# VH-VL binders against Coenzyme F420H(2) oxidase (fprA): the designs that were tried, part 29

Target 1, 148 residues: Coenzyme F420H(2) oxidase (fprA), of Methanobrevibacter arboriphilus (b1a7s3r263to410)
Amino acid sequence: VTIVYDTMHYSTQKMAHEIAEGIMAEGYDVEMFFLHEDERSEIVKSILDSKAIAIGAPTINDEPYPSIGDLMYYLKGLRFERTGIKRKAVTFGSMGGKGGTPASLGKDLGEYGFDVVDTCEVYYVPDEEENKACFKLGQKLVEEAKKI
Short names: E, the ipSAE of ESMFold2; O, the ipSAE of ESMFold2 at other seeds; V2, 0.75 times the mean of E and O plus 0.25 times the DockQ between their complexes.

## First folded at step 17 (VH-VL; framework fv_ponezumab)

Design u6 (from r2 with heavy chain S55K; at its last look DockQ between E and O 0.82; V2 from the best seeds 0.00; counts 0 for: pae O 4.5 > 2)
Fold by ESMFold2 at other seeds, look of step 17:
Structure u6 (fold): chain C 148 residues (1-148), chain A 119 residues (1-119), chain B 112 residues (1-112)
Amino acid sequence: as target 1 above (148 residues)
Amino acid sequence: QVQLVQSGAEVKKPGASVKVSCKASGYTFTHYYIHWVRQAPGQGLEWMGRINPSKGSTKYAPRLQDRVTMTRDTSTSTVYMELSSLRSEDTAVYYCARVSYWGSGFDYWGQGTTVTVSS
Amino acid sequence: DVVMTQSPLSLPVTLGQPASISCKSSQSLVYSYGNTYLNWFQQRPGQSPRRLIYEVSNLDSGVPDRFSGSGSGTDFTLKISRVEAEDVGVYYCMQGTHRPYTFGQGTRLEIK
């Protein structure tokens, strides 16, 4: 499973780590990428080799997510719907205002050929219950990916 | 408790290579990038590069990119930094350090490995 | 590369007196969403560096509250309100906004 995230603070990274722990608890490997540090070509290769992905980015005052947007545009061009494999996906993120980035990313991924099984959004920093929800999201992602 | 434990001191001749190890414990190894920073005797800190232990991807300081290789072994939670074509100017203490999140600096450091290059 | 310039490079201070270290960057350290990745490290004699402050002004765990950080954009300051004997060492600023990461030259704090 491939996890890609962007963050303005620690919160989205913490969500990514909890999702990864949920996946690992089910006995599966995770490849973790931070969008602004890792090369896009390696991220895309990992996604192509994965049955499941998790994509996260923060939402700040309804601002666009330019770094994730470049990745999403690239994924759109790959036409995953034509591969015949319906890869599973989740989206996640933190918010400081209205939010909505996980839902928006999920809608786009669905149009690109992914089966988006759930989303998770938290206010600023995840609390203990929200960390548990992210862990369960990772488990759910694996459960859905096993159906492929 | 998070720990980064490095391999022992090394003495090398000019033109040789050195490979320093950094074993991580107390956290999920693949969740955090490991960076390498060196410090020549009496000098400041110089960033050398970093590795994403999840995939093994690397990025190096431009001044060193032709001589530095970083790798990792996920089964032992260990990263390695190899510096080739050693020069006397490479005499330094080499540190591995963990980044807590992008941009936040280094929250945990190894104890340092002294590499001495002399003829 | 972003140049980080510290002043002074040598800082002799009387015990109990304040100390102030300046760090200036050649480019703004403000990243997307307003985060500023300016960090401060302390290296005591014979030890590995230790993070004191991250994101300009946040004290790391276990750092005494006599340390404080401030600044914005390109100009940053580390302050020690009352210098104690254990504060002897070299202090580095580091920017994490741009690649490659770069450090200031270091400020050696000594007790007079």
Scores: ipSAE 0.282, ipTM 0.766, lowest interface PAE 4.5, mean pLDDT 85
Fold by ESMFold2, look of step 17:
Structure u6 (fold): chain C 148 residues (1-148), chain A 119 residues (1-119), chain B 112 residues (1-112)
Amino acid sequence: as target 1 above (148 residues)
Amino acid sequence: QVQLVQSGAEVKKPGASVKVSCKASGYTFTHYYIHWVRQAPGQGLEWMGRINPSKGSTKYAPRLQDRVTMTRDTSTSTVYMELSSLRSEDTAVYYCARVSYWGSGFDYWGQGTTVTVSS
Amino acid sequence: DVVMTQSPLSLPVTLGQPASISCKSSQSLVYSYGNTYLNWFQQRPGQSPRRLIYEVSNLDSGVPDRFSGSGSGTDFTLKISRVEAEDVGVYYCMQGTHRPYTFGQGTRLEIK
């Protein structure tokens, strides 16, 4: 499973870690990428090799930051419907204002050929219950991916 | 408790290679990037590069990129830094360090590994 | 590479008195999200570096509140309101906004 995230501080990273823990609790490996540290080509290669992905970004001025937009552009162009696998996806993120980024990313991924299983959005920093929700989101993603 | 434990001190001759290990414990190894920083005697700190232990991808400081190789073993939660074609100016204490999140420096450091290059 | 310049390089201080260390960067450390990734480290004699402050002014866990950080853009300051014996060591600023990461040359704090 491939997890890709962008973050404003550490909130989205913390969510990504909890999702990864949920995936690993089910016995599956995760490859994690931060868009500002890792090469886009490596990220795309990992996604192509995966049956499930999680994509996260914070909301900044009610829009995703450009780095996640570049990734989404490339995913659109890859025509995932032609791969013969209906990959599962979740989206997640943190917000400081009106939010909506996880839902927007989820809609786009659905149009690109992914089966978007769920989304998760938190205000600022995830609390204890929200961390548990992220953990369960990872478990749910694996559960859905097993149906492929 | 987060802990980074490095391999022991080494004495090397010019032209040789050194490989320093850094074993992580107390956290999920693949969640945090590991960086390497060195400190020559009486000098400041120099960043050498980093590894994403989830995939094993690396980025190196341009001055060292031709001589540095970083690898990891997820089964032992260990990263390795190898520096080849050693020179006397490579004599330093080598640290591994974990980054907490992008840009905010290193929240945990290994104890350091002294590498002495002399003939 | 971004050059980080510390002043002074040697700082003898009377126990119980304040200390102040300046750090200047050759480029703005403000990142596109608005964050400023200027960090401070302490290295006590014979020990590994320890992070004191991240993002200009946030104290790390377990760091006493006699330490404070301030500044913006390219000019930053670390202050110790009352120097204790355990504060002896070398202090480094580090920028995390640009790659490669770079450190100041260090300020050695000593008790007079």
Scores: ipSAE 0.343, ipTM 0.783, lowest interface PAE 3.8, mean pLDDT 85
ESMFold2 (binder alone), look of step 17: mean pLDDT 90; pTM 0.886

## First folded at step 19 (VH-VL; framework fv_ponezumab)

Design v1 (from u5 with heavy chain S55G; at its last look DockQ between E and O 0.80; V2 from the best seeds 0.00; counts 0 for: pae E 2.6 > 2)
Fold by ESMFold2, look of step 19:
Structure v1 (fold): chain C 148 residues (1-148), chain A 119 residues (1-119), chain B 112 residues (1-112)
Amino acid sequence: as target 1 above (148 residues)
Amino acid sequence: QVQLVQSGAEVKKPGASVKVSCKASGYTFTHYYIHWVRQAPGQGLEWMGRINPSGGSTKYAPRLQDRVTMTRDTSTSTVYMELSSLRSEDTAVYYCARVYYWGSGFDYWGQGTTVTVSS
Amino acid sequence: DVVMTQSPLSLPVTLGQPASISCKSSQSLVYSYGNTYLNWFQQRPGQSPRRLIYEVSNLDSGVPDRFSGSGSGTDFTLKISRVEAEDVGVYYCMQGTHRPYTFGQGTRLEIK
């Protein structure tokens, strides 16, 4: 059970699609949400029902990721560490400058009770090797989720 | 390649409902939103709403919200649009269309389905 | 709802001459991260609409480079540098920044 999020950048959408293909290749359904299109309540409900999630955001002008930050704040308040289930997670994103958003998101998710199994960050648009890495990231997420 | 094939023309009486299908092929169905747009005879285009085929979530144009329902079947890669309590002003060609990237409009359109509402 | 106003609504043009279509929105179409989601569509007689331009000025794949888009904020323009017979049809602008999506009334381009 997996959720993939992105923000308004084509590169991040392409990464989300490749991760989703990797998950589906392992026989699992994907429920995809776009933060700027879908309702936060629907996203949170899907996360609560899932054993594995993928969260993606770009780094914009070296600024914090404000739209994802609001979601992360609400996830913190839900206290996932108290559920007795260590949900698996992956983070991803595209960058044009300094970067580091996937690693920062992963650190936060770990503090919220998720087991972050890997991250993936690309410069601008993923090349062929980076597309393959995103696909494998999806496969790895499912592989780790099966261990629950 | 990418193709959206819609169900055939329908004739309905006022007060009835219509359900139009849109079958997608040539791409991963769950990766892209499907929108519905209608065009009354000799008139412009009106956006009706959209569905996220991954989870089935929907958003509708406010003026149609009480009468329109969109659903999907991932096993057949098909989206459905149902419009209830039909009125003569609902006579139009109904299109399904795919959005490649949020906000950027529709890169592929179905062939259109004519719905005629008459007494 | 955001009102999209096109001008002119009818545009007779001589083959080989330029054409210009104006589109104005009742609200800014600039999204919070700076993107402007103003798109242009062409509907040839008897056909479904076809996207020509997305995000103000980006030509869609397979669209001739005699088409161009420009503008910002609330004022946008579609230009055809040299009108050809295949350009006959109705042209619509559409905004994707706000919900619901809204279209202009359409501009019917005809050859004189």
Scores: ipSAE 0.448, ipTM 0.815, lowest interface PAE 2.6, mean pLDDT 85
Fold by ESMFold2 at other seeds, look of step 19:
Structure v1 (fold): chain C 148 residues (1-148), chain A 119 residues (1-119), chain B 112 residues (1-112)
Amino acid sequence: as target 1 above (148 residues)
Amino acid sequence: QVQLVQSGAEVKKPGASVKVSCKASGYTFTHYYIHWVRQAPGQGLEWMGRINPSGGSTKYAPRLQDRVTMTRDTSTSTVYMELSSLRSEDTAVYYCARVYYWGSGFDYWGQGTTVTVSS
Amino acid sequence: DVVMTQSPLSLPVTLGQPASISCKSSQSLVYSYGNTYLNWFQQRPGQSPRRLIYEVSNLDSGVPDRFSGSGSGTDFTLKISRVEAEDVGVYYCMQGTHRPYTFGQGTRLEIK
């Protein structure tokens, strides 16, 4: 499973870590990437080798997800809908205002050939219940990916 | 408690290679990048590169990229830094360090490993 | 590479007096989201470096409040309001905005 994220105030990083813990609790490997640090080519390679992905980005001041857009444009061009396998996906993120980035990412991923299983959005910093929800989201992603 | 414990001092001849280990404990190893920084005797700090322990991807300082290799073993929570074609100017203390958040420096450092390159 | 220039390189200080260290970068350290990744480290004699301040002005855990950081863009300052004996060591600024990460040359603080 491949997790890729962008974050501004490390809240989305916390969510990515909890999702990863949920996946690893099910006994499966995770490759995590941070968009501002890791190379796009390595991220895409990991996605191509995975049956399941998690993509996260923040939504602050109603701005679109800034750097994740370059990845999403690249994924659109790869035509995952034509590969014959519909990879499972979840989206996640934190918000400080109106929100909506996880839903928008999910819509785009669906158009690119992914089966978006669920989404998770928190206000600002995840609390204890929201951390548990992210953990369970990771577990759910694995359970759905086993069906492939 | 977060700890980074490095392997012991090394003495090498020019042209050899050295491989320094850094064992992490007290946190989920794959969640945080590990960087390497070195310090020649009486000199300042030089960033060498980093590894993402989740997938093993690496980035190296351009002046070292032809000679440095970083790897990790998730089963032992250990990262490795290998520097090849050693020269006397590679004599330094080598540190591993953890980044909690991108760009905000290193919140935990290893104890350092002295590498001496002499003929 | 971004050049980080510290001033002074040697700083003898009387106990209980203030100290100030300047760090200037060859490029802006402001990142696209507005964060400024300028960090300060202390290295006591014979020890590993220790982070004092991250992102210009945030004190790390366990760092005395006599340390403070300020600045913006390319010009940054570390201040010690009252120097104590344990403050002896070398202080480095470091930028985390650009790759490769780069450090200043270091400022050796000593008690005169």
Scores: ipSAE 0.475, ipTM 0.825, lowest interface PAE 2.4, mean pLDDT 87
ESMFold2 (binder alone), look of step 19: mean pLDDT 92; pTM 0.931

Design v2 (from u5 with heavy chain V99R; at its last look DockQ between E and O 0.79; V2 from the best seeds 0.00; counts 0 for: pae O 2.8 > 2)
Fold by ESMFold2 at other seeds, look of step 19:
Structure v2 (fold): chain C 148 residues (1-148), chain A 119 residues (1-119), chain B 112 residues (1-112)
Amino acid sequence: as target 1 above (148 residues)
Amino acid sequence: QVQLVQSGAEVKKPGASVKVSCKASGYTFTHYYIHWVRQAPGQGLEWMGRINPSSGSTKYAPRLQDRVTMTRDTSTSTVYMELSSLRSEDTAVYYCARRYYWGSGFDYWGQGTTVTVSS
Amino acid sequence: DVVMTQSPLSLPVTLGQPASISCKSSQSLVYSYGNTYLNWFQQRPGQSPRRLIYEVSNLDSGVPDRFSGSGSGTDFTLKISRVEAEDVGVYYCMQGTHRPYTFGQGTRLEIK
């Protein structure tokens, strides 16, 4: 399973970590990538080798963080619907206002050929219950990926 | 308690290589990037590169790129840094350090490994 | 590479008096969306570095509140409001905005 995220501070990274813990609790490996540190080509290679992905970004003034948009445009061009595998996906993120980045990313991934099984969005910093929800989201992603 | 424990001091001849280990404990190893920083005697700190322990992906400082290799073993929560074609200028204390997130700097450091290149 | 220049390089200070260390970068350290990835580290004699401050002004856990950081863009300052004996060591600034990440030369703080 491949987790890709962007974050301004800690909030989205914390969500990514909790999702990863949920996946690993089910016995599966996770490759995690931070968009500003890792190369896009390695991220895409990991996605191509995975049956399940999680993509996260914070919302800035009701818009996704720009770096995630570049990745999404690249994924659009790869035509995942042609691979014969309908990969599972979740989206996640933090917000300081209106939000909506996870839903927008989910819609785009669906158009790119992914089966988006859930989204998770938190206000500012995830609390204890929101951390548990992210953990369960990771478990759900694995459960759905087993159906492929 | 987060802890980074490094391998012991080494003495090497010019032209040899050295491989330093850094074992992490007290946190989920794959969640945080590990960086390597060295400090020559009486001098400041130099960033050498980093590894993403979840994927094994690496980035190195350009001036060291041809001589440094970083690897990790997730089963032992250990990162390795290998520096080849050693020169006297490579005499330094080598540190591993954890980066909590990009803006956080290095929140935990290993105890350091002294590498001496002489003769 | 971004050059980080510290001043002074040697800082003898009387106990109880303030200390100030300057760090200047050759390029802006402001990253996307206004974040500035400047950090300060303390290295006591015989020890590995310890983080004091991250993102210009955020004090790390367990660091006394007599330490503070400030600055913007290319000019940054670490202050100790009242120096204590335990503050002896070398202080480094580090930029984490541009690869390769770079450190200042270090400022050796000593008690007069």
Scores: ipSAE 0.437, ipTM 0.817, lowest interface PAE 2.8, mean pLDDT 86
Fold by ESMFold2, look of step 19:
Structure v2 (fold): chain C 148 residues (1-148), chain A 119 residues (1-119), chain B 112 residues (1-112)
Amino acid sequence: as target 1 above (148 residues)
Amino acid sequence: QVQLVQSGAEVKKPGASVKVSCKASGYTFTHYYIHWVRQAPGQGLEWMGRINPSSGSTKYAPRLQDRVTMTRDTSTSTVYMELSSLRSEDTAVYYCARRYYWGSGFDYWGQGTTVTVSS
Amino acid sequence: DVVMTQSPLSLPVTLGQPASISCKSSQSLVYSYGNTYLNWFQQRPGQSPRRLIYEVSNLDSGVPDRFSGSGSGTDFTLKISRVEAEDVGVYYCMQGTHRPYTFGQGTRLEIK
């Protein structure tokens, strides 16, 4: 399972970690990528080798930020709908205002050929209940991926 | 608690290689990038590179990329840094450090490993 | 590479008096979402570096509140409101925005 995220503060990173813990609790390996640190080619290779992905970013003005947009543009060009595998996906993120990035990313991924299972968005910093929800989201992603 | 414990001091001759280990404990090893930073005697700090322990992916400082290799073993929660073709100017204390949040810098550092390169 | 320039490189200070260290970067440290990955570390004699301040102005846990950080873009400052004997050491700024990540030359703080 491949988790890709960008983050403004630690909130989206904390969500990514909780999702990863949920996946690992089910006995599966996770490759995690932070867009600031990792190369797009490595991220895309990991996605191509995976049956399940999680993509997260904070919301800015209800639109994807350029770094995530560059990745999403690249994924669109790969035409995942033509691969014969409908990979499972979740999206996640934090918001300080109106929100909407996880839903927008999910819509785009669906158009690119992914089966978007769920999304998760929190206000500012995830509380303990929201951390548990992210953990369960990771578990749900794995359970859906087993159906492939 | 979070700990990064490094292997012991090394004395090497020019042209040799050194491999320093850094064992992590007290947290989920694959969640955080591990960086390597060195400090020559009486000098400042030089970033050498980092490893993504979940994927094994690495990035190195351009000045060292032809001589440095970083690896990890997820089963032992250990990262390794190997520096080849050693020169006297590679004499330094080598640190591993964890980056918790990108804006946080390096929140935990290993104790340092002294590598001495002499004829 | 982004060059981080600290001034002064040597900072003798009378006990109880303020100290100020400047750190300037050769290019903007602002990245995605306005994040600025500028950090300050303290290295006491014989010890590993210790994080003091992250993301320009956030004080690390256990660091006394007489330390503060400020700045934006390319210009950053670490301040100590009243220097104490335990503050002796070398202070480094570090940028984590642009690879390779780079440190300032260090500022040696001494009690005069």
Scores: ipSAE 0.497, ipTM 0.815, lowest interface PAE 2.3, mean pLDDT 86
ESMFold2 (binder alone), look of step 19: mean pLDDT 92; pTM 0.929

Design v3 (from u5 with light chain N35K; at its last read DockQ between E and O 0.93; V2 from the best seeds 0.72)
Fold by ESMFold2 at other seeds, last read:
Structure v3 (fold): chain C 148 residues (1-148), chain A 119 residues (1-119), chain B 112 residues (1-112)
Amino acid sequence: as target 1 above (148 residues)
Amino acid sequence: QVQLVQSGAEVKKPGASVKVSCKASGYTFTHYYIHWVRQAPGQGLEWMGRINPSSGSTKYAPRLQDRVTMTRDTSTSTVYMELSSLRSEDTAVYYCARVYYWGSGFDYWGQGTTVTVSS
Amino acid sequence: DVVMTQSPLSLPVTLGQPASISCKSSQSLVYSYGKTYLNWFQQRPGQSPRRLIYEVSNLDSGVPDRFSGSGSGTDFTLKISRVEAEDVGVYYCMQGTHRPYTFGQGTRLEIK
């Protein structure tokens, strides 16, 4: 399973870690990538080798997020709908305002050929219940990916 | 409790290679990047590169790129740094260090491994 | 590579007196999210470095509040309000905004 995220205030990184813990608790390996540190070519290779992905980003209304947008545009161009495999996906993120980034990313991934099984969005920093939800999200992603 | 425990001191001849290990404990190994920093005797700190333990991907300082290799073993939570074609100026203490959040420096450091290169 | 320049390189101080260390970068350390990745480390004699301050002014866990950091853009300062005997060592600034990471030359703090 491949997890790719961008983060602003540690919150989305914390969510990514909890999702990874849920996946690992089910006995599966995770490759995690931070968009500002890891090379896009390595991220894309990992996604192509995976049956399941998790994509996360924070929400800031009118601010551009070149790294996540660049990745999403690149994934669109890969034409995953033509592979015959409907990979499972989840989206996640933190918000300080209206939110909606996980839903928007999920819609885009669905158009790109992924089966988006759930989303998770938290206000600012995840609390204990929201950490548990992210952990369970990781478990759910694996459960859905096993059906392929 | 987070710990990074490094392998013991090494004495090498010029032209040889050295491989230093760094074993992580007290946290989920794959969640945080591990960097290597060295310090020549009486000198400051030089960043060498880093590894993403979850994927194994690496980035190296350009000055060392052709001589350094970093690997990891997720089953033992261990990172390795190998420096080849050793020169006397590679004599230094080599540290592994953890990055909690991108750009914010190193929150935990190994104890250091002294590598001495002498003719 | 971003050059980090510290001043002074040697800093003898009297116990209980303040100390101040300057760090100047050759390029702005402001990143795209408005974060500034200027960090400070302390290396006591015979020990590994220890992070004191991250992102200009955030005090790391377990670091006494007599340490503080400030600055912006390319000019940064580490201050110790009242120097204690355990503060002896070398202090480094480090930038994390640009790759490769680069450190200042170090400032050796000694008790007179």
Scores: ipSAE 0.647, ipTM 0.865, lowest interface PAE 1.6, mean pLDDT 88
Fold by ESMFold2, fold request of step 23:
Structure v3 (fold): chain C 148 residues (1-148), chain A 119 residues (1-119), chain B 112 residues (1-112)
Amino acid sequence: as target 1 above (148 residues)
Amino acid sequence: QVQLVQSGAEVKKPGASVKVSCKASGYTFTHYYIHWVRQAPGQGLEWMGRINPSSGSTKYAPRLQDRVTMTRDTSTSTVYMELSSLRSEDTAVYYCARVYYWGSGFDYWGQGTTVTVSS
Amino acid sequence: DVVMTQSPLSLPVTLGQPASISCKSSQSLVYSYGKTYLNWFQQRPGQSPRRLIYEVSNLDSGVPDRFSGSGSGTDFTLKISRVEAEDVGVYYCMQGTHRPYTFGQGTRLEIK
């Protein structure tokens, strides 16, 4: 499973880690990528080799998608609907004001050929219950991916 | 408790290679990038490169790119740094260090591994 | 490479007095979302470096509040409000905005 995220602070990174813990608790490996550190070509290669992905990004007040937009545009061009496998996906993120980035990313991924199973959005920093929800989201993603 | 434990001191001749290990414990190994930083005797700190432990992907400092290789073994939570074609100016203490959040430096450091290159 | 220049390189200080270390970068350290990745490290004699401050002004866990950081863009300062004997060592600034990561030359703090 491939997890890709961008973050303003530690919040979306914490969510990514909790999702990864949920996946690993089910006995599966995770490749995690931070958008500002890792190369886009490596991220895309990992996605192509995976049956399940998680994509996370923060929400910026009424502005266009943050830096994750370049990745999403690249994924659009790859036409995943032609691969014959409908990969599973979740989206996640933190917000500082108006939310909606996880839902918007999920809609885009669906159009690109992914089966978006769930989304998760928190306000600023995830609390204990939200951390547990992210862990469960990782487990759910694995459960759905096993159906492929 | 987070710990980064490095392999022991090495003495090498010019032209040889050295491979230093860094074993992580106390956290999920694949969640955080591991970087390597070296310090020549009486000198400052020089960043050498980093590895993404989840994917094995690496980036190296341009000055060292043709001589350094970093690898990891997720089953042992261990990162390795290999420096080839050693020169006397490679004599240094080599540190592995963890990045908690991108760009914000290193929150945990290994104890250091002294590599001495001499004839 | 971004050059990080520290001053002074040697800083003898009387116990209990304040100390100030300057760090200047050859390029702006401002990155996405307005984040500035300038960090400070302390290396006590015979020890590994230890992070003191991350992202200009955030005090790392377990670091005494007599340490503080400030600055913006290319100019940054580490201050110790009252130097203690345990503060002896070398202090480094480091930029994490640009690759490769680069450090200042170090400032050796000694008690007079």
Scores: ipSAE 0.651, ipTM 0.858, lowest interface PAE 1.5, mean pLDDT 87
ESMFold2, look of step 19: ipSAE 0.558; ipTM 0.843
ESMFold2 (binder alone), look of step 19: mean pLDDT 91; pTM 0.904
ESMFold2 at other seeds, look of step 19: ipSAE 0.597; ipTM 0.855
ESMFold2, fold request of step 23: ipSAE 0.610, 0.566; ipTM 0.855, 0.845
ESMFold2 (binder alone), fold request of step 23: mean pLDDT 92, 93, 92; pTM 0.923, 0.925, 0.923
ESMFold2 at other seeds, fold request of step 23: ipSAE 0.636, 0.634, 0.625; ipTM 0.863, 0.862, 0.862
ESMFold2, last read: ipSAE 0.634, 0.646, 0.601; ipTM 0.862, 0.861, 0.856
ESMFold2 (binder alone), last read: mean pLDDT 93, 92, 91; pTM 0.927, 0.922, 0.900
ESMFold2 at other seeds, last read: ipSAE 0.619, 0.622; ipTM 0.858, 0.855

